# VH-VL binders against NAD kinase (nadK), part 2

Target 1, 268 residues: NAD kinase (nadK), of Syntrophomonas wolfei subsp. wolfei (q0aze0)
Amino acid sequence: MKIILVNNRFKENTEKKAQEIAGQLSALNVEVIIDNGLDEPYAGTVDFIMVLGGDGTMLRAARRYGQRAIPVLGVNMGTVGFLSNIEINELAEYLPLILREEYSLEARMMLEVAVFQQQSLLTRVFCLNELLLRSNSPRMLSFALEISGQKLEPYRGDGLIVSTTTGSTAYSLSAGGPIADPQLDAFIVTPVASHIINKRPLVVSPEREISLHLLEEREAIIGIDGQIKMDFGAENRVLIKRAPHPLLMVNLKAKPFFTSIDRSLQRQ

## First folded at step 2 (VH-VL)

Design c19 (from b11 with heavy chain P107L; framework fv_bermekimab)
Fold by ESMFold2-Fast, scan of step 2:
Structure c19 (fold): chain C 268 residues (1-268), chain A 123 residues (1-123), chain B 107 residues (1-107)
Amino acid sequence: as target 1 above (268 residues)
Amino acid sequence: QVQLVESGGGVVQPGRSLRLSCTASGFTFSSYGVHWVRQAPGKGLEWVAAISYDGSNKYYAESVKGRFTISRDNSKNILFLQMDSLRLEDTAVYYCAKDTLWFGESLYGMDVWGQGTLVTFSS
Amino acid sequence: DIQMTQSPSSVSASVGDRVTITCRASQGISSWLAWYQQKPGKAPKLLIYAASSLQSGVPSRFSGSGSGSDFTLTISSLQPEDFATYYCQQANSFPLTFGGGTKVEHK
């Protein structure tokens, strides 16, 4: 058995805890690869991915490894989050189940984002939550949205979010998008501060292909999961579609999504 | 250097066939939808046909549907218009034109045009 | 089919004049309208797409406005090279359709 242990070395004591867990796994005849985010993703085959940290660490793990169809377990080490399944103080209790492969998997769709400059593919990235297009200046954007070849009325405003159902509780929620059951596969398209009052969030089939481009020269950026940022201009185009593989999230413990989000909303 | 060049026009008898070609250079032809647009002498522009970037979708004006066939060869950067059962009303300069949008449905506007090729009829 | 009606069919103007031409769609086309300039014996040139987006390399004296069914192309200060025929074209749905054209000619 080979396990990738993903941590964030800039969080308190996470490197020491990662080493401690790696030692325990090695004692149980498990090969451990530690990924603290500084190097390229591990290129070899692995059986399991254990993420030590909060939602941010899970988003990074999903971008690096989510397309490999490998079970990924989120282990919480800090404050509340939506992507962790167990707490760090519960890991010892659940470790035998992990090693015997006695757990269920929940598939979470991912986005494939392809960014073009003029005639050339500039980059291709995968993400778990969302792509954000936003203005990088006080001026609003004017941009075109196309869904499976169907051109929508031009958007005018601060931007747009294209989100997975997992991302429905992240940036899309803050912009007025619906809360979606993460077990549902769909794209959620949420306008950001639209000047066209009738622009509503859209929920569309995950088989749809979504494209975005600017209709006027503006300073804009695209953001991926709140962690990657790229400049976006009128010479750029972005194409969004369902990623080939979902992220396979490990369920060892029942986590009540709806009561969790309900509690979170009472705080806002 | 971005160019479209039409060829194949000429003088034809009514009821005959002609095949027009349009050769693309200076851009990634396989990424763009392309159109045929015609203009009769002294008249306005009339859209004729379009084909998606991958060749999977083809569109025709009602006046040519069933008589004209649009096709493309992305390996050779060539667009074709096969014109069958030609009528006097088909007399026009035929332009090929590239849509502005990458991987789109060829609906935004036509930013690169060829010089045109004339199709006319003998006495 | 969506019919596109341009007015006027011709306009006489002098260098420095503000020229306005209009285009009306027989049904709603949102903002999916392009404007072209054509000089005698030449291929058309794209000026504006998506009703108001200026094509790269086109002078800022050209502007487009409108949405739904009514659209306008404006040339703020006519230059000698602007004497030409102008066409609108709906890009909302196939078949694509052009307006009848507006000829901008010397006074």
Scores: ipSAE 0.006, ipTM 0.566, lowest interface PAE 9.2, mean pLDDT 88

Design c20 (from b11 with heavy chain G109Y; framework fv_bermekimab)
Fold by ESMFold2-Fast, scan of step 2:
Structure c20 (fold): chain C 268 residues (1-268), chain A 123 residues (1-123), chain B 107 residues (1-107)
Amino acid sequence: as target 1 above (268 residues)
Amino acid sequence: QVQLVESGGGVVQPGRSLRLSCTASGFTFSSYGVHWVRQAPGKGLEWVAAISYDGSNKYYAESVKGRFTISRDNSKNILFLQMDSLRLEDTAVYYCAKDTLWFGESPYYMDVWGQGTLVTFSS
Amino acid sequence: DIQMTQSPSSVSASVGDRVTITCRASQGISSWLAWYQQKPGKAPKLLIYAASSLQSGVPSRFSGSGSGSDFTLTISSLQPEDFATYYCQQANSFPLTFGGGTKVEHK
């Protein structure tokens, strides 16, 4: 058995804990690869991915490994998030179940984001939460949104978010988007500080293709899961689709999504 | 256009408290982590604290742990630093600074800085 | 904590000179290093991040190199506006730490 341990080098004590867990797994004849986010993703075959950290670490793991159809377990090390399943102090209890493959899987859709300059593909990335198109200056953007060949009236404002249902509790929520059951597959399209106040969030089929481009030259950025930032100009176009594979999240214990989000809303 | 403006600095006595504020404009404040960095007169830069875009993660330098508290109000575009049990060693110009990354899990780099606010002590 | 040591503390240079500043981390930090410029009485300005990535709007005469624990900032041809103090900063782990600074002053 081969397991990747994904950790966050910038969180207190996470690196030390990853080494401790790697030692325990090696003692059980499990081969361990540690991914601290600095090097290229491990290219070989693996049986399981264990993410040590918060939601941000899980987003990075999903971007690096989510398209490989490998079980991914979120192990919380600190602030309670939406993407972790167990706490670090529970890992010893659940480790035998992991090694015996006694768990269920939940599929979470991901986005495929392709950025073009004219007809040339500049990049292709995957993400679990969202793509953000945002002005990088105080000037509002003027941009075109097209959904499966249907051209909407131009948007004017600070930007737009195209989110998965998993991402509904991330930036989309802050921009006024709906809270969605993460077991539902859909794109959520949420305007950011639109100048046209009647622009509403849209919930659309995950089989649709969404494209965006600027209608005038402005300083803009494309953001991916809050972790990748790319300059975006009038010569660029972005195409967003459902990714070929969902992220396979490990369920070892019931997590109460709706009560968790309800409590979080009391604090924001 | 994009700016951060610090306020709340002044002259204090040792052992007292002070609250610094940093008001953001020209960008989506709620999308970025932010930092407090200080500089003592004639000395170099010292990182003090940082907070993630949503306030869920907070980080502190060892010299201020337990005495300073970083917080933010995204609805008002304001960053705060509550400074308790102030010492002479806390004398510095305090800068707030914006992280380079959107919605990053931890703030790393500082691309936009305020002008600074001076915290000093009376004899 | 990761200690960042800059050398030299100051350097005297003339316009057109090639200036190099070094930064050493007390432990490996991969490529997680930034360089800042600070002019007297002003806030710092980000020049380089991730050891070698030039920040938008920064002149191409500035470049960064290095990985692991040894890093260099180079100004290929010093201009009048480049007389300032330069700081490195590690972003490998918290707490974040700055180097002591290098003052680039007129010969």
Scores: ipSAE 0.005, ipTM 0.473, lowest interface PAE 11.8, mean pLDDT 87

Design c21 (from b11 with heavy chain Y108F; framework fv_bermekimab)
Fold by ESMFold2-Fast, scan of step 2:
Structure c21 (fold): chain C 268 residues (1-268), chain A 123 residues (1-123), chain B 107 residues (1-107)
Amino acid sequence: as target 1 above (268 residues)
Amino acid sequence: QVQLVESGGGVVQPGRSLRLSCTASGFTFSSYGVHWVRQAPGKGLEWVAAISYDGSNKYYAESVKGRFTISRDNSKNILFLQMDSLRLEDTAVYYCAKDTLWFGESPFGMDVWGQGTLVTFSS
Amino acid sequence: DIQMTQSPSSVSASVGDRVTITCRASQGISSWLAWYQQKPGKAPKLLIYAASSLQSGVPSRFSGSGSGSDFTLTISSLQPEDFATYYCQQANSFPLTFGGGTKVEHK
């Protein structure tokens, strides 16, 4: 068996724990690769990915490995989050199940984002939470939204978020989007500070293709999971669709999503 | 003058290793994913491996998984393919190719190709 | 893996002819398909990407169409320099896969 341990070297105690876990797994005749985010991702074939950290570390792991169809387990290192399944102090209890491949998988859809300049493809990226289109200046954006060939009335405001259901509790939530069951596959389209026209968030089929472009020249930025940022101008168009592979998240124990989000919202 | 130039091909014996290099010039190498594609004599194109613009994602054809390693050095504008445990079926002209997409997390479509470097086997 | 099947494997044509080459994916790939031209002893040249987007510098007689699983490359009026082998390539998921190629030969 070969496992990748994904951690954040700069986060206190995670490097220490990664080394400890690697030693334990090696003693059990498991090959271990440590990915602390500073080096290139491991290129070889692996059987399992263990993410040691919070949601940010999981987003990085999804970016690096999410399209490979390999089981990914989130192990929380003390920070409450939505993407981890077990706590670090529970890992020893669950290791035998991991090694015997006795667990279920939850498929979490990912976004595929393609950016065009005129008629030419400029870039294609994947993400687990969302694409954010926002103004990068004091001026509001004027932009067009098209869903599967259907042209909506122009948007005017600070921007737009196109989110997965997994991302419904991230930027989309802060912009007024709905909380979505992550078991559902859907795009959530949430406007950011619409000016005069009161635009509602939309929940659409994941089979839809969503496109965006500016209607006038403005300084704008496209953000991906908060980890990738690209300039976006009037000559650009972005196309968003379902990614080819979902992130395969390991489920070793029930985690009560709705109870967790309800508690989180009451404390804000 | 956008170009890719492969080097490192040659005659090898089965089971040995060989390292291919591809030097890029005339474009911002660090902004593009790059690929290795091979073609056996008289045969069609076969995609071998790819690496994203920042090295964050690496992908391999099933036939080379565990034997080949793709890597890049963005400071020197060089792409590498480390080929271990070489087999007769690896005989081919190996091309390096640039993805058409800026900042793509995954390799797709290839708009600039090198001349190719031949990897062949002796008895 | 996604299998790409091209038809025909070869086609005999004369200068000025309209040539069509088809490519079928074993599963849906949306619009993520590229077309390449390869001349003997040369590296491939990208003609079309995203199923229908013409690569810069490629003559307008080349066009691509299709989505989902069925795709077509069309050469509206074949020129002497177009006698070559053509390949489709799916760009939807890993591993990337090429079609078997279509050789466009002199009649």
Scores: ipSAE 0.006, ipTM 0.469, lowest interface PAE 11.1, mean pLDDT 85

Design c22 (from b11 with heavy chain Y108W; framework fv_bermekimab)
Fold by ESMFold2-Fast, scan of step 2:
Structure c22 (fold): chain C 268 residues (1-268), chain A 123 residues (1-123), chain B 107 residues (1-107)
Amino acid sequence: as target 1 above (268 residues)
Amino acid sequence: QVQLVESGGGVVQPGRSLRLSCTASGFTFSSYGVHWVRQAPGKGLEWVAAISYDGSNKYYAESVKGRFTISRDNSKNILFLQMDSLRLEDTAVYYCAKDTLWFGESPWGMDVWGQGTLVTFSS
Amino acid sequence: DIQMTQSPSSVSASVGDRVTITCRASQGISSWLAWYQQKPGKAPKLLIYAASSLQSGVPSRFSGSGSGSDFTLTISSLQPEDFATYYCQQANSFPLTFGGGTKVEHK
């Protein structure tokens, strides 16, 4: 068995913990590759990916490895999150199940985001939560939204979010979008502070292609999963579609999505 | 306009330390990965190190790993290279350079380069 | 590390000549190759990225081709300002590596 351990080297104790876990796995005759973010993603085939950290580390792992159809387990290192399944102090208990492949998988859709300068591809990124288009100045944006070749009336406001169902509880929620069952595949399109009173969030088929571009020159940015930020101008266009593969998340322990989100909302 | 300016080079003794700086202007520094590339007198280009847009990922050439540390301060638009345990073979003009690709995993090329700063050794 | 081998190390040419420079990677790098021009005392300038994409502002007489392990830079009709040293660079994986350079000089 070959496993990738994903960690954040710049967190105080995570590199040492990753080395300790790698030693334990090697003693069990498991080949371990450590990905601490410093090198290119491991190019070879592996059987399993173990992410040591919080939701942010999981989002990075999803970007690097999510398209390879490999089981990914989130192991929490002390923070509360939605994307981890077990705690670090539970790892020893669950290792035998991991090695025997005795777990279930949840498929979570991902976005493919392609940014163009005219006809030139500037970047192609995968993400688990969302793309955010927002103004980077006090001035509102004027922009065009196209869904599968259908041109909507122009948007005016602070921006727009295109989210997966997994991302429905992230930025889309704070902008007034719906809470979606993460087992559903859908795009959620949520306006940010629209000046047009009847612009509503849209829930659309994940088979649709979504295109965005500015109608007037403004200072704007595109944000990906809250981790990647890019300047966006009137000569840019972004194309969003369903990524070829979902992220395969490992379930070793029951995770009550609806009760967790309900308790979170009761906290104001 | 869009530019990178290196500073901090000079004459050093073997085994000493030196810190190079690179100041960026005319573009959103926090949106791009940046590199250090060196060139020994009369020799070709050698890639030294790179740092991701947010500083979370750092990459090094094997010849400098463990001796050099790359870092950045996005609030001041400055890139640094801390050079420890300097050797005669580190003699070179050091350039900083910007990735062409906005937040790409791998650079497509380096499109903006500084003028370079010379690191050399006494006698 | 991926080793990049350039040939020739130097070429003597006249204005109007067709100049071809080759670059070979020790392993497959897909199309992740860039070409640079460097004039004496100056920083390198990006000419081509992604093996064949011409950088904005670079004259159309420059072109790149190849994929996998073998790549070429072609200058279709050499101009006086093209006498310089040219470098290839792989961007497939870290550490990034440059070729040894090719000096294009007057006959």
Scores: ipSAE 0.005, ipTM 0.417, lowest interface PAE 13.1, mean pLDDT 86

Design c24 (from b11 with light chain S30R; framework fv_bermekimab)
Fold by ESMFold2-Fast, scan of step 2:
Structure c24 (fold): chain C 268 residues (1-268), chain A 123 residues (1-123), chain B 107 residues (1-107)
Amino acid sequence: as target 1 above (268 residues)
Amino acid sequence: QVQLVESGGGVVQPGRSLRLSCTASGFTFSSYGVHWVRQAPGKGLEWVAAISYDGSNKYYAESVKGRFTISRDNSKNILFLQMDSLRLEDTAVYYCAKDTLWFGESPYGMDVWGQGTLVTFSS
Amino acid sequence: DIQMTQSPSSVSASVGDRVTITCRASQGIRSWLAWYQQKPGKAPKLLIYAASSLQSGVPSRFSGSGSGSDFTLTISSLQPEDFATYYCQQANSFPLTFGGGTKVEHK
């Protein structure tokens, strides 16, 4: 069995815990690859991915490994979040089940984001939560949204979010989007500070292709999962579709999504 | 430079056929939808036909539907308009024009135009 | 088909004048309207798309406004090279349709 441990090198306590867990796994004849985010993703075959950290670390793991159809387990290291399944203090209890492959998998859709400069592909990225288009200056954007080739009335405002259902509780929620059951497959399209007051979030089929481009030259950025930032101008176009593979999230412990989100909303 | 050049126009007799060509250079032809637009002498612009960047979708004005066929060869950067059952009312300068948006399924406007090729009739 | 009606069919103007041309769609086309300039013997040139977006390289004296069914092209201070015929074109649905044109002539 080969396992990737994904951690954050810049958090000393997390790094030491990762070393401890790697030692325990090695003692059980498990080959361990440590991914601290500084190097390119591990290119070899692996059986399981264990993410040690908060939601941010899970988003990075999903971007790096989510398309490989490998089980991914989120282990919470004391941060508040919804992408982990167990707490670090519970790992010893669940480790035998992991090694015997005695767990269920929940498929979570991902976005495939292709950014073009003129007709040339500039980059292609996968993400778990969302793509954010936003103004990078005091000026509002004017941009076109197409859904499966259908042109919608132009958007004018600070930007737009195209989110998965998993991402419904991230930036989309802050912008007024709905809370979605992450077991549903759908895109959620949420305007950011639209000048047109009746622009509402849209929930659309994950089979549709979504495209965005600017109608006026403005300083804008594309943000992916809050971690990748790219300049976006009138010569750019972004195409968004369902990624070929969902992220396969490991369920070892029942996690009640709705009571968890309800608790988070009470904290405001 | 970005350029479209039409050819194939000429003098024809009613009921005959004619094939127009439009050669593209200076841009990635396979990434753009392209159009045929005509203009009768002393008259306004009339949109005739369009073809998507990959050739999968074709559109026609009602006046030419069933008589004209639009096609493209992306390997040779050429757009075609096959005109069958020509009528006197088809007399016009025929322009080819490129969509502004790459990989678009719907046009926003036409930013590059050829010089046009004249189709006219002899008695 | 969506019918596009331009007014006026011609306008007489002098250099420095503000010129306005209107275009009306027979049904709602949202913001999906383009404006073109055509000089005698030449192909049309795209000026404006999406009702108000200025095409790269087009002088800032040209501006477009409107949405739904009523649209306006404005030339804020007419220059000698602006004497031409102007056309609107709806891009909301196929078949695409052009207005009848507006000729901007010398007084």
Scores: ipSAE 0.274, ipTM 0.713, lowest interface PAE 5.6, mean pLDDT 90

Design c25 (from b11 with light chain S30N; framework fv_bermekimab)
Fold by OpenDDE, second read of step 3:
Structure c25 (fold): chain C 268 residues (1-268), chain A 123 residues (1-123), chain B 107 residues (1-107)
Amino acid sequence: as target 1 above (268 residues)
Amino acid sequence: QVQLVESGGGVVQPGRSLRLSCTASGFTFSSYGVHWVRQAPGKGLEWVAAISYDGSNKYYAESVKGRFTISRDNSKNILFLQMDSLRLEDTAVYYCAKDTLWFGESPYGMDVWGQGTLVTFSS
Amino acid sequence: DIQMTQSPSSVSASVGDRVTITCRASQGINSWLAWYQQKPGKAPKLLIYAASSLQSGVPSRFSGSGSGSDFTLTISSLQPEDFATYYCQQANSFPLTFGGGTKVEHK
């Protein structure tokens, strides 16, 4: 068995913990690769990904490895979030199950985000939470939203979020988006401070394709999962689709989403 | 090979400006934060400035705030340090260095360094 | 700002010796400490990051330990190529700060 340990440099002693866990796993004849963000994603085949940290670390792991259809376990290290399954102090207890592959998987839809300049692809990213288009100035953006070739009325506002259902409890929520069942596959299109007061979020079929571009010469920013940012201008287009593979989240410990949602949101 | 190459150093008069450049190769420059670190003759290392991978965040040592400007051109794999109002105490070898963390927002370490470029003053 | 106090400023040692360098932060920096080696006329080289993680390509005789405010770099058996100046650097927060350096010299 080969496992990638993904740690969070923003969490205290996550590197040390990763080393400790790596040692333990090695003692059990498990091959371990530690991904602490110092290198590009490991390109070799692996059987399991263990994420040590909070939601942010999971998002990073998802972007790096999610397209490879590898089981990903979130191990929380003292933070509150939606994407961790067990606590670090529980790892020893569940480790035998991991090694025996005695766990269930929960498929979470990811976004495929492609950014173009004219007809040229600039970048393609798979992400777990959302794509954000926002103004890079105090001024509102004017942009075009197209869903499966259907052109909506020009949008004016600070920005727009296209989120997965997983991401519905992230920035989309803060922007007034609905909370979605993470087991549901859908896009959530949430306006950010629209000039239209009653502009409502859209729940869109994952079979559809979403396109965004600016209608004026202004500077904007694309944000991905709140961690990656790139400039976005009038010459750019963004295309959003359902990722070809979902993130396979390991479920060792049952976490009732709706029962605990209030608690989780209050702590967020 | 992963490397950084500094240029632009030289002899300058106090109060003048100088622009340093650092050219990156062998890695995805746009995916890493980068730093300037300087070392006065016979002295230790002093962090000068940092810029995030996308240039959205810039950080400066107090000793250079308001005088130095860090910037980057990811399309050309170049890091810059605009040094204005130069002072004698700015005498140093200036190194550019790559942040270790892929798409990091904060430093982790600096794993790749240039050879340095010397900035001195005419007496 | 976080001040890094490095000690000793210099150490005389022989090949084969165990060398220990310490670094103290003025406040807690978790494990976000890096160690560098610098030889005369050369750029610094990263040895250790995150207090105890060995950089790729660095010999195993180098090790780092510590957390919070007190850190140690150890060379288990000094080699001829190890005579150099070593620096600690906190990577916890900006502004980044280095220790004053430790020169490892021939005894």
Scores: ipSAE 0.000, ipTM 0.517, lowest interface PAE 11.1, mean pLDDT 91
Fold by ESMFold2-Fast, scan of step 2:
Structure c25 (fold): chain C 268 residues (1-268), chain A 123 residues (1-123), chain B 107 residues (1-107)
Amino acid sequence: as target 1 above (268 residues)
Amino acid sequence: QVQLVESGGGVVQPGRSLRLSCTASGFTFSSYGVHWVRQAPGKGLEWVAAISYDGSNKYYAESVKGRFTISRDNSKNILFLQMDSLRLEDTAVYYCAKDTLWFGESPYGMDVWGQGTLVTFSS
Amino acid sequence: DIQMTQSPSSVSASVGDRVTITCRASQGINSWLAWYQQKPGKAPKLLIYAASSLQSGVPSRFSGSGSGSDFTLTISSLQPEDFATYYCQQANSFPLTFGGGTKVEHK
């Protein structure tokens, strides 16, 4: 068995715990590859991915490995989040199930984001939560949104979020988007401070293709999962579609999404 | 040098066929939707047809629907307009033009135009 | 088909004048309108798209405004090279349609 152990290099406690767990797994005849974000993603085949940390670490793991159809387990290190399944102090109890591959999988859709400079592809990235287009100055953006080749009336405002259902509780929620069952597949398109009074969040088929480009020269930024930031100008275009493979999240114990989000909202 | 060059215009008899070509250079032709626009002598512009960047979608003005066929060869950077059952009312300079947006399925504006090729009639 | 009506058909102007050209769509086209300039014997040149977005390389004296059905092209201070025919074109839906043109002539 070969496992990738993903951790957050900027959290000293999680780095040390990752080394400890890697040692324990090696003692159980498991080959461990540690990914702390410093190197390129591991290029070989693996059987399982274990993510040590909060939701941010899971988002990085999904971006790097989510398209490989490998089971991914979120192990919470004491941070409240939606993407972990077990706590670190429960890992020893669940390791036998992991090693015997006795668990269920939950598929979570991902976005494929292609960013162009004129007709040249600058980058193609995958993400679990969302793409955010936002102004990088006090000036409002003027931009075009196309859904499956249909031009919507131009957007004027601070930006737009294109989210997965998993991302419905992240930036999209903060911008006024709906809370979605993460087991549903859909794109959620949420305006950010639109000047147009009746621009509402849209929930569209995940088979739709979405594109964005500026209609006026402005300083803007594209953000992906709150972790990648790229400049975006009038000569840029972004194309968004459903990624070829969903993230396969490991369920070892029941974690009730709706009661968890309800409790979280009471504390806001 | 970004350029579109039309060819194939000429003198034709009513009811006959003519094929126009438009050769692209200086940009990635396969990334852009392209149009045919005509202008009768002393008259205004009239949009004729369009084809998406990958050739999957084709559009026609009502006046030419069923008589004209738009096509493209992305390997050769060439746009075509097959004109069948030509009428005196088809007399015009025919321009090819490129959409502004790459990989677009929907038009925004035409930023690069050819010099035009004249289609006229003798009878 | 969406019909585009331009007004006036011609306007006589002098260098330095402010020129306005209007375009009306027979139905709503949102902001999906482009403006072109055409000189005799030449192909059209794109000036403005999406009603108000200035095409790269076009002088700032050209501006567009409007949405829905009523649109305006403004030349704030006419230059000698601006004497030409101007066309609006809706890009809201196929088939695409042009206005009849407005000729800007010397006084």
Scores: ipSAE 0.467, ipTM 0.779, lowest interface PAE 3.5, mean pLDDT 91

